VHH binders against 5'-methylthioadenosine/S-adenosylhomocysteine nucleosidase (mtnN). Designs and how they scored, part 14

Target 1, 252 residues: 5'-methylthioadenosine/S-adenosylhomocysteine nucleosidase (mtnN), of Buchnera aphidicola subsp. Baizongia pistaciae (q89aq7)
Amino acid sequence: MKKEIKKNYRIGIIAALQQEVQILFNKLKNYKINKISNITFYIGNIHNIHVVLAKSGVGKVFSGITCALLLQKYKVKFIINIGSAGSLNKNLKPGSIIIPTNVCYHDVNLTAFGYSIGQIKNCPKTFLSNTLMLKLTEKYLFENKIKYQKKLMISGDIFIDTCEKKSLLKKRFPKAIAVDMEAAAIAHVCYQFNIPILIIKSISDSSDINAADNFKYFINLASKNSSLVTINVLQTLFKNTKNILFDNNNRC

## First folded at step 4 (VHH)

Design k10 (from c12s with S103T Y106F T107D; framework vhh_5c3l_4)
Fold by ESMFold2-Fast, scan of step 4:
Structure k10 (fold): chain B 252 residues (1-252), chain A 125 residues (1-125)
Amino acid sequence: as target 1 above (252 residues)
Amino acid sequence: QVQLQESGGGLVQPGGSLRLSCAASGFTFSSYAMSWVRQAPGKGLEVVSDISDSGDSTTYADSVKGRFTISRDNAKNTLYLQMNSLKPEDTAVYYCAKLYDETWGFDEYDYFDYRGPGTQVTVSS
């Protein structure tokens, strides 16, 4: 019984840019391409696992729409957000893997109404990654001697490209190790629909004056590293689908 | 201030067993991966075994796989290495190590900054 149930689930995978989806797309078999409102969906199989890979475009709105479509149109049962991120930690070099435990917005401020910086009304202070998905991914990384960090990542509709912007984020979010433009919006949608999420990012830039040049130079390395981790953990996540869904929906 | 203190070393005959302990203080032990590393006379450091912060994931050097078991007790801030079927080649000073900062991974430099003073293990007939 458990075997029949898990075989019918689809996994949604979201990234913003073509470079970030390309390696996963190259592994996709029996695929179909759908394009909806400038969002590209690649529907197929990786290792006989049903996946919907989506290229959302950059920023909160594109990623939020993409995630909602994956959940409502394609009926995926859990989401993996992959791609690149900027470093807020000096020990995170280009290509480093991060698997954030939680994510929040850096460009939301409702502190005038008593909320924490980054917190949206009626939401938690941070959105949590699924505990079992994180443990399984960490096990793969640890056993394969791949350096990683698992801490807070922050997201907003701003590319962080000055020392002033970086310093302000480090002051406001002292626990944050990395910054991107999509992850918090995807996690927020997953929170609203009670869907488990895993975030796998690789560092492309230093979030300072060199960020744009670093991004152009390292985006392919970051895309490769986040994609290869994702490919290697997919089988383990799929085998544990029932447990992931049970843990996520245990309070319903 | 990070402090690591190993204990449990000694002299044993080939085929014997020892259990090493490492008492940790000055940091949130449950938030960091830990390692056992060793240095044989006249040789460089060898990573013997690693354990994730939760204890759910472990790695072992091929030379000790199946003979050594790493474990941790986060409530007691203590790291352990159970060593069975000891061989003369296991003779070394054994160090427990915390990885630098919050980054986990395998880099020789990460093991130099935060390790204990070591405990001697001698396997001899």
Scores: ipSAE 0.012, ipTM 0.471, lowest interface PAE 8.3, mean pLDDT 85

Design k11 (from c12s with S103T W104F Y106W; framework vhh_5c3l_4)
Fold by ESMFold2-Fast, scan of step 4:
Structure k11 (fold): chain B 252 residues (1-252), chain A 125 residues (1-125)
Amino acid sequence: as target 1 above (252 residues)
Amino acid sequence: QVQLQESGGGLVQPGGSLRLSCAASGFTFSSYAMSWVRQAPGKGLEVVSDISDSGDSTTYADSVKGRFTISRDNAKNTLYLQMNSLKPEDTAVYYCAKLYDETFGWTEYDYFDYRGPGTQVTVSS
């Protein structure tokens, strides 16, 4: 049987920075603001869908706590992680959209115990995005002629800002197209709670010596692009529809 | 080297059907979105239909929606266009095209990085 998410279910949307949540916040109707331990939650409706938008802060611990609170306190049934990422692929320019098929850590190494690089004990080698939501997002992007890539993204508690750091990541994770500091932790929490996840990111920097300057210059563009895709995906998925069906594939 | 070869064109009466095929080689077919593009006599290029790399997403020009169906077989590196209820206005050379990998500043004219030599479709009574 398919797992069903109804119109009355809450969807959690997580981003690290205010710039990354601002556009979605501006679209919230009948909203309330809660702040818990320096994490801000915006509760409201987008296109008559119940949404809890969360500004987690940067890094794995903030994003993990935020995701767990969305699942346990706000009872959300689906997570969308949005925001910015650094490019590991020369064809990805600032503003480019990525919808990762899977994500893993780049700063975890248990290879001494026989695990793959990036793999945590008792977890899969990579955490998978929800297949149906990814397919529907790709449909929106493709039909509206918005360029995108869908491959591996990697996450860790480090901003990649040198050619040396970038080169090492490309050697260790040759399939990775982008890097961020939150997505793998959010996906890991979703895996533990058996909650589906979709990741929508836009490129803010090149993950090299220019990364900090590029980030400052392009963060607003990346925030705008990831937010607009998210708004349109929500509208497409739920327009004139009260239900959406998902496969329960996390353990199959 | 990227190569695309169309086949299946021909002369058909109005209301008839044709199935076009495109054999692809020289690249990882399953990793690229594909298109069918046509050029009618005295007209410019028209994008007829697009299909995503997996085959799960498709688009159609308004002129062919409901009559044409695009599909692909990634195991056989082949793209198809099933054309039903053909009209004289569908007379054109049909081209198979490989779409770009994602690049910033994409335009309609940058949409296709490779296309085949084409196959002629003539709809006439």
Scores: ipSAE 0.012, ipTM 0.428, lowest interface PAE 9.1, mean pLDDT 84

Design k14 (from c12s with S31D S54Y S103T; framework vhh_5c3l_4)
Fold by ESMFold2-Fast, scan of step 4:
Structure k14 (fold): chain B 252 residues (1-252), chain A 125 residues (1-125)
Amino acid sequence: as target 1 above (252 residues)
Amino acid sequence: QVQLQESGGGLVQPGGSLRLSCAASGFTFSDYAMSWVRQAPGKGLEVVSDISDYGDSTTYADSVKGRFTISRDNAKNTLYLQMNSLKPEDTAVYYCAKLYDETWGYTEYDYFDYRGPGTQVTVSS
């Protein structure tokens, strides 16, 4: 069941905002820029690894289109979703790293038809991150004593900016540690195409002040932290691509 | 609801070995990184070793590195500490500890949300 990997393959990296892609873009060598329907793709090399870095735009539709294009046009072998997230856990401070084990929607509700909250028809209750990519990333973080959490993250087309909205999400998704606007859509596309995904986020906002102001203040820190983790694990993930693809296909 | 119960301590001669066990209940054991922490007579708490939720990553205090091995069996909700080449300085009460809140890659005394009652290890001639 193990597949031969073609010599010329690429890894896709998705983030929503320019701040979130900037550090990785600055590391990109021999790059070419391609724009498709207001989505920007940077095609080049990091550590002599072929990557396609994509700036999707904010929200589920932009990220879903971007992910599908990475898979269908650029033929990437796996996806890394990076960037910022809002904290739902009181001990997650701005700059903290999260590597979610799974992700689901918080703005999908088909419970009237017998589905779990957050579940879309014909999909699992949550979308899983690739276990080997997670283990390799966690090994790096743990051994370098970088604080991280790895539980559920939830996504929706809503910026969570009030204590009321956060309390409602905590009640509906008691296991969720963080919230964003893209990760579940990206994971959903990866699920549909049977492509492994890893999510590396850093906290840009927490509950003690207005989330929009907190986000503006910490977005550069969150972008830096998620990008540096990605850069430091990328070579290890690339070296293990064969095992990642085998593991992912074996789980489907 | 969270319960941690250590066992396997006792009296051992210098150079000897002991294996400690910690039985966990009241939480999803496989969701949490775990630690062994010790307190020697008249001293503060020392983090001995950490293990990630599935055992893929471990860390050790410099004082025990190369002599102690941490492991876990998630099917049995059990944490282990294999202690080899024991020294009188290893004499302490050994505690099993659950990391605070979520799965954190750090273990320090202020990050425990629960610690077991402990098991005594005495290394003497």
Scores: ipSAE 0.000, ipTM 0.265, lowest interface PAE 14.4, mean pLDDT 85

Design k17 (from c12s with S31D D53G S57Y S103T; framework vhh_5c3l_4)
Fold by ESMFold2-Fast, scan of step 4:
Structure k17 (fold): chain B 252 residues (1-252), chain A 125 residues (1-125)
Amino acid sequence: as target 1 above (252 residues)
Amino acid sequence: QVQLQESGGGLVQPGGSLRLSCAASGFTFSDYAMSWVRQAPGKGLEVVSDISGSGDYTTYADSVKGRFTISRDNAKNTLYLQMNSLKPEDTAVYYCAKLYDETWGYTEYDYFDYRGPGTQVTVSS
């Protein structure tokens, strides 16, 4: 109460599609819209917290550019990646929440040079989500009885829409529970700039022959669920910004 | 296969205490949220308490808050329920429940994967 102090920190939130940003955009107050090279930035306030919400477009390059712009142009202090993901785990159903502990690429292969599958040169085998941000989000989900999983997610510039593609990913990455097209690239940029990241996704599809139809049917549910979790944890994350930044700097 | 085995039930006087244990096997215990669920005579199942896979987060039914404490020992694959200030209304069969197949997470209680055979708690005389 007495120690509640106004902080001048901005939080960057990235999603690929309009459906994925729309609910958060609808909650923005005193907003401005900037477009840079077909990437849309919505700058405003949620719960009196300064937020830069970005619609990156699909895939690694769009999401990487967007993340870098959030960090360098808008000076955000940490990143939340939200949106949809495809399931690699039979227990994950449409609308299920995932808060991955770590992410890696599924379409990177430098094994000829002694690296692990999915590992880029001069990077770790997987990119880690911030431990404190995960703990705060998990606490919210657990106490509100919201179904979630936290394990490995994998990313690549491929929409997984066949049983063959899904089987290959499960064989190569047996620990992976979900797949998307952006999260690992965003986490990679955060790793390079030493910025904490949290990933909040909701399942839109089964990553098999039905994936495109599932996606069309469930994208709005997935968008709603990831957005509502984000809105509800945002205040808690903001209040803990100094602790998140201190923890991150001490681990580097 | 998944196995859950409860113990520690019995007859106790009002105001007394009991400690229930659940021995778990057949899965990576620390990966799963666990719950204590009870069924009173002639009633449906009631969720008493749950605990995250790490043990860091717990919830309690309003009927037991301040009296019961859930805990786990992940090194021993064991779940506990410390029951204090027992009331006649606490009389029930108590079940140990595994919530998810392969998650560090919480689910709605109508989606239990597995339950143990239960242990009877009777609070009377």
Scores: ipSAE 0.015, ipTM 0.518, lowest interface PAE 6.4, mean pLDDT 86

Design k18 (from c12s with S57T T58I S103T; framework vhh_5c3l_4)
Fold by ESMFold2-Fast, scan of step 4:
Structure k18 (fold): chain B 252 residues (1-252), chain A 125 residues (1-125)
Amino acid sequence: as target 1 above (252 residues)
Amino acid sequence: QVQLQESGGGLVQPGGSLRLSCAASGFTFSSYAMSWVRQAPGKGLEVVSDISDSGDTITYADSVKGRFTISRDNAKNTLYLQMNSLKPEDTAVYYCAKLYDETWGYTEYDYFDYRGPGTQVTVSS
């Protein structure tokens, strides 16, 4: 497949915090800054690829409206969600890379109506990352000997900062390896608009009593690691855009 | 509990072939990248070949490229190493290794989470 003519292809990249977008912003060439209702969009080029980088703010609502704007106003072809996450697995250390296969909410409970915990009405039990985007990213990580995990991540409008909160999430979501405040909302919007999503996170904290201190200490490392993976896979993902879109529509 | 058991080692003459197998249990085999690593007498561990969880991404050490083939059967929870054109310098204990159970860091390369007891391969005339 020919990829030399790439006009009209833009890639959306979302992160919550300035620290999480800063490295990618520093790599943007010929950029413009647009602010919409306290959401910042950086529009430019990385590796001659048209990128819209968005700083959403923290939490489900900010990330959801940011994602919708990327899809509807900027017409991006797929979304990459980057940034930091808290560990739910004692073996995941600060700086560790995760590329979740699927995400769901941890603060949604419609079990009274027969839904699974974390499942919203009229949605799947979990939102899936695009299979081809995952495969291409995993290939990069594997070939470059970068340690990673790909499993379930969970999201909610709560910073997990006690052993009690962490233990409860581990009981309710035994397959979850990490937690954040945005990824499931971004994936939900992508599901609703039938847009491919890839999530690249790095661990900033242990989701327990030390979480706030860990976060402050490791946010820059997590931001660097997720950003560098993103920069290094971007060209491969871009070249495969048509295949990614086809793959997304043919998943069962 | 993670268990890896290698088999198929033995004595072979230079230019010969061997196929190693590794039976895995105690974890979801199809969810983890796997590796063959070896240790020659008096030397450190050398990574021979890696294979991703799906089998789609494979790497080889320069010393074995073109001679060895790694493969996996996720339905049988088994990892394989086909070794052709064996040389005396291939003499080593060969270990099956499970990768990436504990994600550490971006720049740190810590090769494997768990390895089997190993199988001896001896290439001599």
Scores: ipSAE 0.000, ipTM 0.362, lowest interface PAE 12.9, mean pLDDT 86

Design k19 (from c12 with S57Y T59Y; framework vhh_5c3l_4)
Fold by ESMFold2-Fast, scan of step 4:
Structure k19 (fold): chain B 252 residues (1-252), chain A 129 residues (1-129)
Amino acid sequence: as target 1 above (252 residues)
Amino acid sequence: QVQLQESGGGLVQPGGSLRLSCAASGFTFSSYAMSWVRQAPGKGLEVVSDISDSGDYTYYADSVKGRFTISRDNAKNTLYLQMNSLKPEDTAVYYCAKLYDESWGYTEYSGPLDYFDYRGPGTQVTVSS
């Protein structure tokens, strides 16, 4: 493996809601809590990996500020965005895992200037997830027979809760499998700072007339499922670090 | 529209080897995880091995680990199962199965029958002295 986890590197983990951070917070050892501009940071260790877990609040601006603070103040070298998402695929059930290969905005439109729908000026059409981390996550999910999708997710400052809103998104983004309110903004900040990102979401709702009721019922399941995948990814990174250290220190 | 056609089965002695092939058509083969499942006489369906859409990740049932190897050629729309050190207990009809839809990397259901979208007609493997 050419990639390694260096001693004292911190991983930033971002979620919007308390329910989405709670399970990871409960696994955090030797922790302290910092609050900056009403954003809560939990600093500690999971599987002997240094983690800064952040509760951003909902939406693009809260998540963008939170990500920038993780990169500039806490000097994290990797971002994992976790939490819940709404389904754009009728067969994708509550609790299902998504690990998007790429994300873009659904509420950005600069087509008048020749850009693709969802594309911001001076940015790619979509923001890419880190290939190595995506492969490690997919390996875990596949080997444990956990249902997942790995395709486009779209983000915007709108909770999708009507058939009309959902139909419009499907028409504009036929390849999108899920929608949320933070992931594209976090990926955009990571793109600007050249920091790798992994996105692990679990389905909380159907993005239609039942979405609000489904969200209330399934948010804890979605939070649990995304957190458990994240814990196992971190455990895999810890084990790989030990193997790399033993290999590099082999005298003969 | 989806079609899967297995080949390569037959009669083989214990300790022998067989290579099964499955020709796929009617869907974008490279977008789907694929499975080999088997049914022994008087038994239910057993998942033998799964392979991801890229071919990078595999699963094997404990009964076949270290003896069987699953692989795929996405350019030729073909799935393979290399079976080594065959045992009488491996006697079964072997089915090629399409594991998930094009939007899903992998799907888990309550049982083997629930988690393949389509299967072929099967090929008989008989391990006998």
Scores: ipSAE 0.027, ipTM 0.512, lowest interface PAE 7.1, mean pLDDT 84

Design k20 (framework vhh_5c3l_4)
Fold by ESMFold2-Fast, scan of step 4:
Structure k20 (fold): chain B 252 residues (1-252), chain A 124 residues (1-124)
Amino acid sequence: as target 1 above (252 residues)
Amino acid sequence: QVQLQESGGGLVQPGGSLRLSCAASGFTFSSYAMSWVRQAPGKGLEVVSDISDSGDSTTYADSVKGRFTISRDNAKNTLYLQMNSLKPEDTAVYYCAKLDETWGYTEYDYFDYRGPGTQVTVSS
C-alpha cells in the first residue's frame, strides 16, 4: 500500500558530488531516479532499508533545497550527510573518517549584533548531530579500528585553498577539525524541521595551497570511505534496532 | 604534564581475579580513548583492551575476550581493568596508555603516552 510505501522511505542521504553518491547508488536495489531542479534523487533499498539518496550539487543553497525536498516531498525521517571534507587538523590524513558532533557556518558573522562567530540569528551557536546515531556510528568505527575524529566541522560557500584562508579559520574556530560547503546548511534545515541528522565525512584535502590537487587525487578514496561507513551504519540500524528510525523527538 | 599511574598488580593464582586501576592527570581525561597494553617477559607489546572516551565502546584481544573487562570513570579520571579467570600466560607488565585524539587507527600500535606499568604474575 501507498501509506506503507511512504512510511518505508525513512532515511535521506545527501552528498554534493557524483563521486560521493556513486558507491551508495551502486548498492541501491529496485531503484528509481528522479530529477527536480537539477537535483538528482535515487530512491531504493540498501540492506532492506528504504533510502532516498540525493546528489545536491555544491554549496549551501543546493544542499538546503535538497534537504527541504527530502523532508517535505519524500517524507524522510532521518538525514545522513556524507561525502568529503578538508582537514583543519594535522592528524587527519586523506581517507580519515570524521563524524562531527556539531557544525556551524564559517562565513556567517553577526558578531556586530552580539552573536557568536558562525551563529545565525534565532539559531543555536552550533547545530548538533543526533547523539544516539553518533554513539552507534562511533561504536562501529571504534570496534573495527577505523580512524576517526568527532568534533566541530564548519561550512561555507568557499573552497579553502590557501594557507591564509586556513589560518583565519583556525583562529576564528580553534575547535574545528574540518571544513566543507554543505553540512551546516543541511543541519540548519534539519533543525528548522526538527529532523535528526548524522554527518559522515572523509578527508579529501588539507585545506591549503595543495587542496585542489589533494581533492582530485583523494576524492575517490574519501567517497569510498564515507560510503562504506554509511552502508555499515545502515546495516547496524536494521539489525540492532528499528526504533531509532521512528524517534523524531531529537533536534539536530 | 600528562601523568598516568597504574596500581593493583600483584601475585595471583591461576583462576583468580585482579583489578587494575590507572589514575590520569594533566589532560582532559574524558576527551581521549584509553588502552591497557601488556608486555610478557621477552615478548613485544600486546594491546589487551581499548575503551572510547565516553566508555560506550570497548575492544578486547582474542586472548582475553570474555575474561577481562575494561571500564572508566570520567568523573574520577580513572581507568580500570577487571581481570577474571587469570592464566599463567597473562603474566606481564600491564601499562595504561593514552591514545591520540584521532582514535580508531587502522594499525594497533599507537600510543600518545604510556604509564610506568604494574606487574601481574599468575602462578601457584
Scores: ipSAE 0.313, ipTM 0.700, lowest interface PAE 3.9, mean pLDDT 86

Design k21 (from c12s with E102S S103E W104T G105W Y106G T107Y E108T Y109E; framework vhh_5c3l_4)
Fold by ESMFold2-Fast, scan of step 4:
Structure k21 (fold): chain B 252 residues (1-252), chain A 125 residues (1-125)
Amino acid sequence: as target 1 above (252 residues)
Amino acid sequence: QVQLQESGGGLVQPGGSLRLSCAASGFTFSSYAMSWVRQAPGKGLEVVSDISDSGDSTTYADSVKGRFTISRDNAKNTLYLQMNSLKPEDTAVYYCAKLYDSETWGYTEDYFDYRGPGTQVTVSS
């Protein structure tokens, strides 16, 4: 016998910079713009999925506030964090896609109390990405021959722009492939609210002395690549789980 | 050391079926995407099918799409290729190939480090 179980929900998408939200904003249908405390929210539909796209601003505090507002005010049930990241791996070039399996802080140190470096009290050592969404994203990338990596990413309120800073991070977090300023804070908020998260980033810089110049040059490429992957993942979600993601066809 | 050993090849009539197997050892099989690659006499290598580390994602060459199915058993370190509706054009030596690990898939233009010795498939009436 056929069973119908439909649950309408919204997806929140967070990025720090205007360049990182612009392509997704251009795909929003029937949109509204709302601004709360200098955080901009774009509310609309992509592939008939209800989306709240948010431009948070840079860093942990802006991204944490934005994520909490998405969960509490807009009632989103899933978070996607998109945008740019700096490379900690020699094989990752500008424009490369990363879909981190887990994230942690690089600027948190509670080792005096017996915690691992990067670990916040009452939290796991790393925050995990949602397995199903990683699987769907990897399927899209693999089947379309798009090069990617899936490993640890680390986050902190510092732009990594010297060989010394990069070397220290690689020593402390030998499994990390990339670094940013928002992802771990967003994942932490999702952990606290028991909300699943997916992270899709593209490399904008090398996290060394050339990082600022590379970022300026490659931010548009990184923004384009992360956005296009996100659009295709949303389309795949609509095809595979449309009964759960579709708000309604307003029939009855 | 990395070792790949194919089996299951042979002579089959057009329209027939064969199942190829590849036994892998010397590396963490479940961490690597795998491929089946073939070479017909006097021709270059053709990638037939790819499978991700988990088995959840697959790709097929247009020449075999709908006829061949790639699969893997990570518990047994074994890769499979189910070949149905075989054509004379499928006649080739079939190789099992290891791609770079799932953490770095597709980074390089040279998609595989190692190939097995191959197994001959001949489709003839």
Scores: ipSAE 0.122, ipTM 0.595, lowest interface PAE 4.9, mean pLDDT 85

Design k22 (from c12s with L99G S103T; framework vhh_5c3l_4)
Fold by ESMFold2-Fast, scan of step 4:
Structure k22 (fold): chain B 252 residues (1-252), chain A 125 residues (1-125)
Amino acid sequence: as target 1 above (252 residues)
Amino acid sequence: QVQLQESGGGLVQPGGSLRLSCAASGFTFSSYAMSWVRQAPGKGLEVVSDISDSGDSTTYADSVKGRFTISRDNAKNTLYLQMNSLKPEDTAVYYCAKGYDETWGYTEYDYFDYRGPGTQVTVSS
């Protein structure tokens, strides 16, 4: 028998594409691969922390299913969403890091019933990232002089690839700095299950007419940068677990 | 328009202390990381210290670490630099600077576009 029994996996990490999970997968120790309904789960340890890394596929439905499986089947206590995002802010360059404070949908509209644009019925106007994990991540970025922004990100089942689409999003969501296709759905699932979330994205494209070409060119850079930040955040959690959500044991 | 106004500089003897202040207006101060930048005679700009928008994270140049303390009061839109154990090498014009569009990870452009007129600090006996 093992010296200790690991009853659950502590951290779930979700990304949409293989490029986005590959660097973290390469850091997993004693990994096991499970595939459920075309969603791939990599189970192992990073910096002595139990991790379930999931490649969800693109879009709200794949990411929502993946998050629910992480919470219900793998019993993770925390979700980190990583990967790439398109820029809505002229000062975010390819490879720039964003750690959104909050996320909402850009393709939901229940304003006819008095809700805010992007708001789902019976949900908050935006889904909040975990404050303690944001502070921890920001401390790492700030002290290592890594360029970042921490504002609103918006998500929808649309790849933003024209100036017209980008302009419309900027008009509807003037506070948004970036757009992706998964983060709000993952945050929504976390909200429903009362599980904390951290989002670490890196910019892959400018969300305009060049977006598809930019994405292909910069996806590996974005994947590398979001993964490296995530690895360092996990290392910091290992050193400071007593001050973080994962430490449910008595402190001496 | 962005306005930054430094104060608190002056002449001080080696080993002495000064406290610099920077009054900010024309932007949402609490949403931006802030920096103190200095320029010694005949030298380029040196970033002395940075502080995050909330004040929770700070950085210091190796030349001032342990001697200077950066802080901010978001309710008063004011940035501070407490300078202790001053050395002749600290003689410089000190500038208050803000990041470009809330993006931290400053470039030369960020410091030049959003810095105040500066306050002179002279350390001599």
Scores: ipSAE 0.287, ipTM 0.666, lowest interface PAE 3.8, mean pLDDT 85

